# Miniprotein binders against Pentatricopeptide repeat-containing protein At3g56030, mitochondrial: the designs that were tried, part 4

Target 1, 310 residues: Pentatricopeptide repeat-containing protein At3g56030, mitochondrial, of Arabidopsis thaliana (Mouse-ear cress) (q9ly43)
Amino acid sequence: STVNPNPTASPGRRTCVEFDNLIFKAGSSGDFEAVRRLLNSRVVNACFNTTATFKFLTNTDSYSSSLEDLRRILPQTDAGYTRKHSYETLIARLCKLGRIDDALVLINDMAIGEFGLSTCVFHPILNTLTKKNRIEEAWRVVELMRSHAIPVDVTSYNYFLTSHCYDGDVAEASRVLRKMEEEEEGVMSPDTRTYDALVLGACKSGRVEAAMAILRRMEEEGLSVLYATHAHVIGEMVESGYYALSVEFVMAYAGKDKRLDEENLGSLASKLIKRKRFKEAKMVLKEMSVRGLRMGDALREFHEKNVLQS

## First folded at step 2 (miniprotein)

Design G11 (from l4 with E15M Q18L E19Y R22W E25D E26F K29E)
Fold by ESMFold2-Fast, scan of step 2:
Structure G11 (fold): chain B 310 residues (1-310), chain A 119 residues (1-119)
Amino acid sequence: as target 1 above (310 residues)
Amino acid sequence: DTKEELIQQLEEAIMKLLYAIWLVDFTLEHNPDNEDLKEALDAIQRALELLKQALEAAKNGASTEEVSELIRKAQELIDKAMELIEKAAKEYPELSEVADQLKEAIEKLRQALDTLEKA
């Protein structure tokens, strides 16, 4: 048999790491003219901003001083996608740092400069606010989107839906779904994440049967079921004491996706062992062995001592 | 103005690809050995290079045939990337946004081709 070498990283990605390192050094030393030049020149070299581009911006630098320098130089970067991409990357970085007010200032800068606002710059802000349960602020951001004629997409609504479902707040989740239904036909079609949020809500409410029904409907509509959606159902079955049902569930979905099977059966076996449900755990481990699925070290040790050695 | 419209459409497509690259890079930072994501990233980067060439050609007044060919080649790479991203999105749901960006890029390129046809 002949084995081909694995694909190597793209030259563009490698060069982008070099630019990120240069930008990190320049930004860390307060040389923002160098940062501006590097942001411009990376585009000429077929490079792009990465998650590391603005890593020098932290909560421990002078509060807002680096950001004010960036706000001064960013309008001076080359117009078009170079400038817009730099703003988008910085907004995402500020959201990771929890600096929501600063991210909103940058959105205002983009709007005033007419750099072409898009729905995607609002996603990190809505995601952060809804995860922190700052729901009223998140709805004000939706109003800001509407004021700039930016359509509120299904992803934006999904952040609200997920937050309310996580809290088990079925009334608020229902209100979000109603708002989605009021949008123009075809614009607010429920997607994979919408159904994931509903499954999460059913699980948080302890309604295993409802979660399974939602998952089944999702599959009947031809939507891709996320690994996370399976994890919600499995976790809640174990938490609620539906051990036999959890085994049946992972077995029923086995054989379609080897990686999913390794996650589902491995996770279930670990949870069952933690709960001292050794009979069910052994059944899962035996199935993993029969299917040739990979086990982590802890599961392999348990399997050898309690399934293979007995 | 047909030239200005074409330039804007190409720049918008480039922006969609750049955002897609950023999202894929974020996911790869947490799983650097995922071959589908590496292959998708390579395809998106190659499409980006072709669109930069198309943009330069359009600015320099190249033939509609030359610009259209570059756009068509970019579309093929984006389609390949989308297939790989849809597969990976089952494990990494954050990649669903990448698929949306790639679809938006294809739509901008379709508009660019329509603009070229009228020119």
Scores: ipSAE 0.046, ipTM 0.525, lowest interface PAE 6.8, mean pLDDT 82

Design G12 (from l4 with R72E E76M D79L K80Y E83W E86D K87F K90E)
Fold by ESMFold2-Fast, scan of step 2:
Structure G12 (fold): chain B 310 residues (1-310), chain A 119 residues (1-119)
Amino acid sequence: as target 1 above (310 residues)
Amino acid sequence: DTKEELIQQLEEAIEKLQEAIRLVEETLKHNPDNEDLKEALDAIQRALELLKQALEAAKNGASTEEVSELIEKAQMLILYAMWLIDFAAEEYPELSEVADQLKEAIEKLRQALDTLEKA
């Protein structure tokens, strides 16, 4: 007898991956009316856009036909979450591709159409421009924000701080801090990310003692310290050959957060082993054992062979 | 049977949301002023409450329409939280695990809705 295929009785609700695949197929084939319908139906199926939604849009000339088709259909998507988030997702995708001018065109489309233009729409473009060291263009984007009466938030300034601090340009970082202090469009209080950028800058300039002072200021302000902030300090101490100081640092900040301790001591032990600093590595691993901190497989093996048997 | 399958799928989704909440709370411990993470946490907590209601409704023999409505509302909140987290994920590596927990929760809820449609 012929085997009757067992068809799905109900197709069920589509997943975000299934919608992304359908949108990729439609976009790749130039069926932008299907793209519009899929973006709208995504909400009905309780799915939202992901970083993969506009993946069919690739690195091309500044005026691709696909982008113009998207600009035509996006205003026709359902107002609210669908339309606003579709613009946000597409702007982020264009920024990822380095298509900054195209992202600015979409921001202008959002402003003219009154499609919920907000501070967060500008974050991917400021992030991309500052990471590419296109600082003057980034400041022009800040002026664009002001021209639309959109507040420049701490996050926006933090992108500039992080960029200058990454380059070890303390003078420019200081100028950005002054601009934040002079900002009249809101309360510009330094947050955890602001201090993280400053710690990064101190480390990149080889000023470990300055990084330590900034960390102490964060603690005095009652701010929670990011894992990344400690990682900047530990990395710079090891890079600069301050092995004993790095051990002292992780010991001094241990005992408050078990996850942070596991990351700090584990990372330091691994870096010290790679540099053949076995005496300091053994001290760190012994402290991890005493505190009951988890070790990754490589560190546990090293500890068993070299600390527990020695 | 279908009722037992539904209950299991809802309980598994609830477990995934509880783990996501724990992970977001740990990230917020080190990033207490991150408004997107606070909003994502609120959305996940609201989704959890809706799934607990859906679980109780399913156990008490409520209509498929009532249970489906609660699940769909929870899905919307989870997807909204994922949207907020996706934006932050590149700067916070620990959020990758949160995203995975939320994706698994959505898949369990999709299975739950399929189970209800077949009932």
Scores: ipSAE 0.000, ipTM 0.117, lowest interface PAE 23.8, mean pLDDT 77

Design G13 (from l4 with K38D E39F D42W Q45Y R46L E49M L50E K52E)
Fold by ESMFold2-Fast, scan of step 2:
Parts: structure tokens; sequence; C-alpha cells
Structure G13 (fold): chain B 310 residues (1-310), chain A 119 residues (1-119)
């Protein structure tokens, strides 16, 4: 028989928060040797960096910028996971701050130092640039990936796809799909976020029928439908006047996830009330009541008033 | 060899879908506002990506079940593209050649599934 080891202990949430707090204090006080030691000891204590790890880094101009100190100490952290993840986390923080040029400098540092440059390092940059509609710069980043023999994965393409689909630019979304299909590096398989982007694009172009077909395809493929995907479909059905269909859609997906059901039925009921589609709204609220789903204050007041008003 | 036969059938299906794309894109150059054609392209590109996964899986000796599932996913996407193309072909008769390419791709995939059943 095969040895079945005991469950591997995961780091406690409090321990990771404590490391973030210690790093925040050290970074805020300019003690970057302490930051380096804390980044190393964090991994030894079975912890990892979080989105809060480099929050002491802000958009403040200073001759002694924290970034230059970080660039000095990061190469001195323990090789492997610690160093790679620290660079990745800092690049994500710089992207959040809109400091794209600084993030690209760190990528160059990783490449020169051979510090495990990989596809995931580029994700925050592509995400930020595409969300800001800086598409030409985002494609230049893709070329930078290729220059370092870094594979452009489904996640990278999904950022472009989502951006164009959000604008309802179906033709440009088709061009992104073409680039995905033509990709020679790595294995390209559409995932949940690919289909979510396409549903969004179909909805934004006013094609509810196409959005429904894509959603049915996701189900047939066994892909988990994101909460955002349901919100896109519900919103567009109501916006386009497909009120009865929106009720049928929400009812068909009900019963699998209580939190999703509360969001879907609650959102739909609210939108129907705003459109003065009271018959459909009452059907949704009645179903929420029957299923024991929580209603917000406004929906509960509307439901009570319309049930008791006779 | 069953594996060699399967690989050839998948490659032939891929070639048919690539030709279908070329023809659809040519029609779109002259009719840029036809959303059915864009959605047909979406379905064909997704089907191609599934078939390229199936081809790679087959070359690497993946299970019959895994390869069959990828092929079936591609078939469903091609069927959707076919619906959209046949609808558009009523207004753009030149798209009948696209429908023919898609039908040939479906037939190659049916042959690929039959080959997997022999394995």
Amino acid sequence: as target 1 above (310 residues)
Amino acid sequence: DTKEELIQQLEEAIEKLQEAIRLVEETLKHNPDNEDLDFALWAIYLALMELEQALEAAKNGASTEEVSELIRKAQELIDKAMELIEKAAKEYPELSEVADQLKEAIEKLRQALDTLEKA
C-alpha cells in the first residue's frame, strides 16, 4: 500500500497577518534589512506574501524611495520561492499604484539576475494596462514576454478578451481569439474566464441569445459559472426587455448555491421593481421567501407592502 | 497504427476549420456588421483550441476518455458555428462553402471518435 501522510499543516491566518504587520512597520521606518529578514523567515514559518505585504510602498516622491531600497534587498533574499514570490508581489503592488515603468524595471532585474521570471509575473501588468485601455502598451508587454521565452497563457489573453468584450467590440474579441488559437507556446484551452468574457461581449453587443448559447456551452463543458457571468446575463436581459426570460433564467439556476441565489434573485427583483415590472418582481420575491433566501431591507419592505395590501 | 490514424484525422479536421475561418473573415471584410459571423468565428476558434488540445493529448498518449471528451467539446462548438453560418448563408450564399468545410470537419471528428473506440 502507499503511505498516506498526515494532513499538511497550513500557516495560520493570524501568523501571516503578523508578518504583514511586522513588514509594514519595518518598511515604514526604513529598516529594509529587517524587511529582508522577515521575508526569509516568513517562508521558514510556512507563510507566504499577501496583497498587504508591500502596502508601505506608496505614490510619494522621495529622494530615498522605498523602491530603490527594495531593489537592493530582494536579490539578497533566499533563492527559490521566497525571492520569486517577493518580486511577484512587489510587481503586483507597483501595478496597483499605476507604476508600470517601475514594474518593468523589476522584471528586468529578475531577468538579469535569473530570479525565476515566469508568466505569472506579467499578469498584473497586463491586467492593469488592459483595464486602463492601454492596449498597445499591453501588446508590447506580450512581445517582452516572448523575447524572454515566457509563454503567453490563457490568463494573459483573457485580459485582452475581457477588455474588448467590456466595450462590446465583438470584432476585436474575435481577433484576440484568433491570436489565442495561433499561439504556439504552451497548451491553450479556454477556461471559465474566457467564456465569462465572451458572455459579457455578447451582452454588451445586445445579443442575449448568443450570451445564453455561450452560457449553455459552459454548463455542457462542466465549467463553473462565475457570479459575474450571471450578473452580466441578468443585467442585459432586463436592459433589453427580456423580463420573463430573466425570471426563467434565475429560476433554472436556483438551488445550487444559497449565496448566488440571494444575489441573483435579489438583484433581479430590484431591477424589475425599478422597471415597474411588478408581476415578475413578485414572482421572484415569492420564490426568495419560499426558499428562505435573505432579502435586503428595501425588497423586504416592498414584499410586505404588496402581500399585506388588501 | 490507431494513434497515427487518429492524429491524421484530427489534423485534417483542424485544416477544415482553418479554411472555414479564412472564408468567414473574407465575407466579414465586405460585411463588417454581421454579428452572427463574428459569433461563428468565436465558436470556430474555440473549437480549434479544443482540437489542438486533443491533438497534443493524442500525441502524448493521453487516455481515450480524455481525447474523446475534447473532440466532443469541439463538435458542440462546430455545431453552433454551423447554425450561425447556415442562418447567414441565406443572405450571403458564398457562406455555403463555409458550411461544407464545417460539415467535413464534423465528419473527420466522427471518424476520429470511431478510431478511438477501436483502441
Scores: ipSAE 0.043, ipTM 0.580, lowest interface PAE 7.0, mean pLDDT 80

Design G14 (from l4 with S96D E97F D100W K103Y E104L E107M R110E)
Fold by ESMFold2-Fast, scan of step 2:
Structure G14 (fold): chain B 310 residues (1-310), chain A 119 residues (1-119)
Amino acid sequence: as target 1 above (310 residues)
Amino acid sequence: DTKEELIQQLEEAIEKLQEAIRLVEETLKHNPDNEDLKEALDAIQRALELLKQALEAAKNGASTEEVSELIRKAQELIDKAMELIEKAAKEYPELDFVAWQLYLAIMKLEQALDTLEKA
């Protein structure tokens, strides 16, 4: 950036690293009043809590006493974003340490103190439980959200979807989608990110046909497909040897978005050439030419030499 | 060198976000009241700040955990921006290229996270 820094602004504003180091030192020495002050001042300095902020809290003999001290000082931090963010960060740390029950205690502390308990507070625990495939416990957390009249958002369901999709369990992912559709306060429709996660999951598991079915569902619901979603499908088709299907896919989808077509057909042609699938690559390049799509220099050279000079 | 690889991946992601910012700002000059574009621009700018922090932290030998958290927070903001840009692209087709730049940034950040995990 060419903008001059404000000369009145102190160059001594602490970085996130410096705040983490100070909090680590204070927490390790049992100076929780210093921890409280540092949490308050951190946000003012445009810094934010990281996964290292509560790193002094570990599974050692001092764990329980440190947690009790943190539970004492957190309600005394500045109300609003600072307090909420500090609770969220500590909940995430407890989840990382495997202390799920203690994370739930903090959620209860937030609820009784009215410290901004909202859907976002539950995200770290749902994320951690689903990543560790502790799915039944994650659904019990969803029931806890409902008991506090906290809405279960698309992001919360996306943690379940991502977990099942990453494991290639399309059947369980479909069950989660049905639960989203059954949400009482209206239809909770999967968003573009939801479907991207599902496509990624199908691709990770080598289930090309499942990925295609998900894309068809997106189109039927009138959702715009992200460039990333197409890239995941094309990449997996080529990696798994579905060369003919990859050509059919990009051809069938072509004609709606010129930029997407250039990226889809161009990337597919490049991947096919690298795999020495010249027949399929030539078909893609011919279609690019017919549609007037832009080719990069390498593809244009290959096309001229190997397709146009018949 | 794992550290050099990480720095390069972060620099490439930063470059993609800077290009996205330039293009969104250009679109906003002709459409200054578009709320989705303003929100997307704010999200990309905040993600850029986080990645600059991640780059400096990586150069200064900060923990793998700290650098990873900065990258993941940036990814959340880029995802938000992508959704807003995709919505706006229905009215402003030139923004399709912006969505592609944001996708490339996410891919570079995924590579950076993989590099950190191997460190």
Scores: ipSAE 0.000, ipTM 0.123, lowest interface PAE 20.9, mean pLDDT 77

Design G2 (from l4 with E15R Q18F E19Y R22W E25L K29E H30E S96E D100E K103W E107Y R110E)
Fold by ESMFold2-Fast, scan of step 2:
Structure G2 (fold): chain B 310 residues (1-310), chain A 119 residues (1-119)
Amino acid sequence: as target 1 above (310 residues)
Amino acid sequence: DTKEELIQQLEEAIRKLFYAIWLVLETLEENPDNEDLKEALDAIQRALELLKQALEAAKNGASTEEVSELIRKAQELIDKAMELIEKAAKEYPELEEVAEQLWEAIYKLEQALDTLEKA
């Protein structure tokens, strides 16, 4: 019998994997004309580049060979989206490999060839440099953006903010916020992602009180707090030993979204159980029961067993 | 050749939706629990599948009515995605680029429908 296609499957998911495999084989064998043809044909089949598309390009590659071949064939890919997207994906791959100078060469190629150089092309390089605490080089990249009349957006500044928050350098974080306010291409006031980056930075540095202050500021400005932001705050509170505060946080945010509540209370209960904080875990599970929130099998079994033990 | 024009217009619309999907996915990586973006992504991906079917139907010489119906269904999904993206763009201004790609896709589909009518 013919199997019906799964209606929930993502478009191009398996086709993208197949193209990535074909590109890997071609690139690994030095067949860059095949790579060029595959990059062009992928768009026609509604498949997009993934982090695996250029995985044949590694940190052990010789300086000249693979990258220079890619630099020769990329300008020959179909103009517009295909070419721009291929450059963007390759730049991201080089940044992941720590090959920053090579990424800058490709940015220059895009600028000279007018291949759609835009703000998002610079994001992976800023992200990599700031994560490696190469801040002076990252600011030179910002000046490169300005030299090409590329807007320095809030996302670009967020990389600097996150880095300084991880280091606990509030003075530098304040200077970055001031630079954002001075940006002439528009209002660079903190947005949801700016606050999320600051919260994530505070969490990674163990600054739970700072993270809570930022969340309060977001609420005062009417901005949304994301599931991922909640998860990071909850995780950091538990890791830092703020067990009672984590319970209070989850309770305070409960009642707006049933699914969010199930995720937050369930995740917190699991983390508390893992750290053997059974009293706090029981409080969270009891609240889930009172609110009619769904528990996974493991949490339900734990809740039932502990009711019988006391 | 009317058939070649139709194929080119459908391929251009498909590329616009592909780019829109990529941009939405990039925003979702930073905002993984945004329900409007998830719903918009689903609508764009479903529209893309319909246009791939329309392209295949056009290449195989299917009736004008069959191809037009697939295009119209895709337009409805793109319109829904536009509404969700415009709402989300209030928080994420970078999504204006997604809205522009979706509008350009609609424009190409209108050209495709005009090409089919003039066949």
Scores: ipSAE 0.000, ipTM 0.141, lowest interface PAE 19.5, mean pLDDT 76

Design G3 (from l4 with K38E D42E Q45W E49Y K52E E76R D79F K80Y E83W E86L K87E K90E)
Fold by ESMFold2-Fast, scan of step 2:
Structure G3 (fold): chain B 310 residues (1-310), chain A 119 residues (1-119)
Amino acid sequence: as target 1 above (310 residues)
Amino acid sequence: DTKEELIQQLEEAIEKLQEAIRLVEETLKHNPDNEDLEEALEAIWRALYLLEQALEAAKNGASTEEVSELIRKAQRLIFYAMWLILEAAEEYPELSEVADQLKEAIEKLRQALDTLEKA
């Protein structure tokens, strides 16, 4: 029974789950000296903390002392990777629980103790705040980063960009892009996630043509387009009534990645069938058949009755 | 009258989001570590809050511009949640019902925006 298996681990290396289970048991029983020893010994066994490492820390912690116990033992863990990574993992857990103020206290602990505070420590906080549309607080965290001379990277700005694009707020997305341009040269080069956010924003604002132009720019720059980015465009085309264009779009991008093709053509066919756009749906299903792409049960049944028998 | 029609459409959209929330929460009870489902649930809750604000604004005679903005913000969140749910539905087939609830909410909000344009 493995909750969070390491997908790259060999048969003899799946000890991260075992360590997580031992830490859960120790933390749940209040044995924080055992937690400290387990965090230290994990490195000796070439293991790392996972999303489950501090799962015993919950909002239903009846005594509310677990965090203070962790704050006491973490400075006592082995210096370097173990200590830094343990703080990072706990901060991520607190963010997932919505305990932002507690996460900020741990960041302050890292800064005072000189425990290797870096940009990646702030990522879970920025991600959580921007996802919850707590944008003003997120910018205060950016100011906190600057006060500690921690560089604000592309990933940090991408959280803001994604949030504004998700809301279709092109003006605020543009402000974030200008802030990125003000950073040191070479550090703020837009990546695949930056363009995904821009495509999402164009789609959410109903600008399908702009979304397609951004995708073309990504391709010209040699960037891989995410499956999610294609899903944004396909969904918005169908939602806006661009049925013929959606077929042309998935056909134009077909032939490069079989799994992407199965996802794009399958998803489009399903959406077209639900919209009763049977002509376009049949065209997509015929192309899936010609390319040897796998169909789910519902699409295969529709194809047999409406395409193969007609 | 158009105000009563708008209120009814918003109330129906809200009911669809509440049912979607119930179904996602039920799936999460058995699969508590699914980040995409948690993200979708958060987006639906945020959309519900915006629609409750739109309903209150409509009842209090707020401008068509104000009510329309709240509805459009809610639509974007529902659309995002729907894509997350549709991707997860392959692993959790019960989520196909959630996607249907979200689609019905989007359609009710489209009708609400049309009603506002007539006003």
Scores: ipSAE 0.000, ipTM 0.113, lowest interface PAE 21.8, mean pLDDT 77

Design G4 (from l4 with E76R D79F K80Y E83W E86L K87E K90E S96E D100E K103W E107Y R110E)
Fold by ESMFold2-Fast, scan of step 2:
Structure G4 (fold): chain B 310 residues (1-310), chain A 119 residues (1-119)
Amino acid sequence: as target 1 above (310 residues)
Amino acid sequence: DTKEELIQQLEEAIEKLQEAIRLVEETLKHNPDNEDLKEALDAIQRALELLKQALEAAKNGASTEEVSELIRKAQRLIFYAMWLILEAAEEYPELEEVAEQLWEAIYKLEQALDTLEKA
């Protein structure tokens, strides 16, 4: 029989947040044996690593060989899920800290130890390098993937595509698209992020017709157009003087998502008013009123003034 | 039937790409050193070959997945070509007709993909 001398103590299973807090405390105090135990026991309790699991690892890690301690204990964690996902989570944390060389060292550790190196391990590195416009280094990481016989997926190419499209570098974005086509054996279909990047590139180059063509393709594929993508198209139409088309665009997409409608019509009305396109602005505001969409105070005052004077 | 509808849609898309090729080649005769137009032409020609493969696969009863993948590959090349053509159209206004042909091809391919989904 078991005797519990304190029955008022909470018997609850630890949550992922509680594990993160315990790991933060252990790591901050340099108790890496406790970190190893907590990583192992987390899986037994049906918890998983989160983006906060290695938050104790920082760029101000002045007296700790914290990364070297983690490199020592991670191979000693339970094989399979625990070890693989602990490496993946730490690599993501190092990328967030800008410690790319350290992340690459861990990838090498995973490869040598045969700890389940896979495509998703490389995603945070490619994302960070392309966002920092370190494109040559990012392509070297793609070469590293190929050297380990790891397939380069659509997500990996999307990081390059997004970076070049954001810079308005149509030629380089086009070269990435050609590489994607050449690598297609099996499952590499364009996803929402691929088309979003292409729309961004078209907008950055001032090509409204191309942006609209890509949006129609996304809708026909059943892909949801991102809110940011609509904002880019609307902004470019107004900047380029396509006022009538901008009204047609927001009207055509209205009625499916109230929040998107409020943002699209409200933003467009504001931009049209600033450009003194009062006829088009009035039409947009009237449609907002008919659809019951919320207007900010400035737009409502403008609309009410025009209604009273009509 | 669904198969005949798909075949017609693919044939119409192929016709649009062939017209686009003819127009780009005509522009290149007067501007033979334009690298963007050469690159656009190459992309359209590659898309055409993928659509011919999709058409043959559809005629031979290939899987929906196989035909769809060939169409999607072709569409990426057509979007790439459209990018280059629209950029060049400011200097060569006759290329606006090429962009129209490429857009109609994309539209026909989207109809083909819808037909495949329903099959």
Scores: ipSAE 0.000, ipTM 0.171, lowest interface PAE 16.5, mean pLDDT 76

Design G5 (from l4 with E15Y K16L E19W R22E K38Y E39L D42W Q45Y R46F E49R L50E)
Fold by ESMFold2-Fast, scan of step 2:
Structure G5 (fold): chain B 310 residues (1-310), chain A 119 residues (1-119)
Amino acid sequence: as target 1 above (310 residues)
Amino acid sequence: DTKEELIQQLEEAIYLLQWAIELVEETLKHNPDNEDLYLALWAIYFALRELKQALEAAKNGASTEEVSELIRKAQELIDKAMELIEKAAKEYPELSEVADQLKEAIEKLRQALDTLEKA
């Protein structure tokens, strides 16, 4: 089905932990018939696979034969959520271990067996390849998606965009944006992750004003601005010497989230003090005081000596 | 007639931005390491998206406020692109044509806002 359940926190998620422990024991001992039974039975107990479900699988040579055993039993698990989630979880685990070729083998198994191959199965592979700067291989995976008529979504493009923007490679970032515009559905809307990547790219290329404009647009579209996005902007502004602009940025965005404000203004004040930008630091600390924002011990001490006695 | 006039003005602005994109991309083919041009291209992409949304909203009879907001967002993005293009034009004189396209697009959007005010 296209809709995955969205589990919320449950009191004591102990049943899922218990199943993970049993699967770890079975997998570690080579009892893959027990692994199959446990994967089938956990859903009837309202449990789902976790990041720990296949942790018995490692990147050592001694565990490589376990993949062949898993390839044999997974097609025999119950159809629907059980089988789909087991493949998704295993592919994610292999990607975390850097076993990309093995993950691609599982995708081929899913395609041949018609076991619900979907866009989300490719996400961990694209994420891992782009993070390792294996960009050519990542684009070949996109070609594989297209060959199976799997739509390339915003999340897939965001992995490429993030990688290029992290390197400050505005040229390649622009090429990715063009590919997004060329998508078959005609209207591929940027999401919060797209804008976060572009803000990072603008900052890394030294275009602090462009970063500000992107953040403002993100807010205007009603997108939730991630804490990481603000941290990137503040860090890059201070590093680039745009001290007054960094103050304006945190002041302009203040008043929406008290914890974000405490983190933004506190982090900025600390960075400004380290750079001996005391005038700007005092302005930030004064605003923190006016807004009733919490200060760490070091900032509180500086504030008392340098701002409250002025 | 007012609605048809608005639609025509938005379509003309969209065409000008698409033309600007092609010119910037052509300049980038020969100067692939110019960051200002890529940032300008990003701004034009987003402005184009806002105007396409404004065009659909206008066709579907959305409120004057909704259409005006989309146009104003596009104007802000085009203004940012203009700033970057004018800076780059000092090194790449061929970008003067891009600056002209963006200025004409801004004028079409001012006319569109005036048309909305008379609706």
Scores: ipSAE 0.000, ipTM 0.323, lowest interface PAE 14.6, mean pLDDT 78

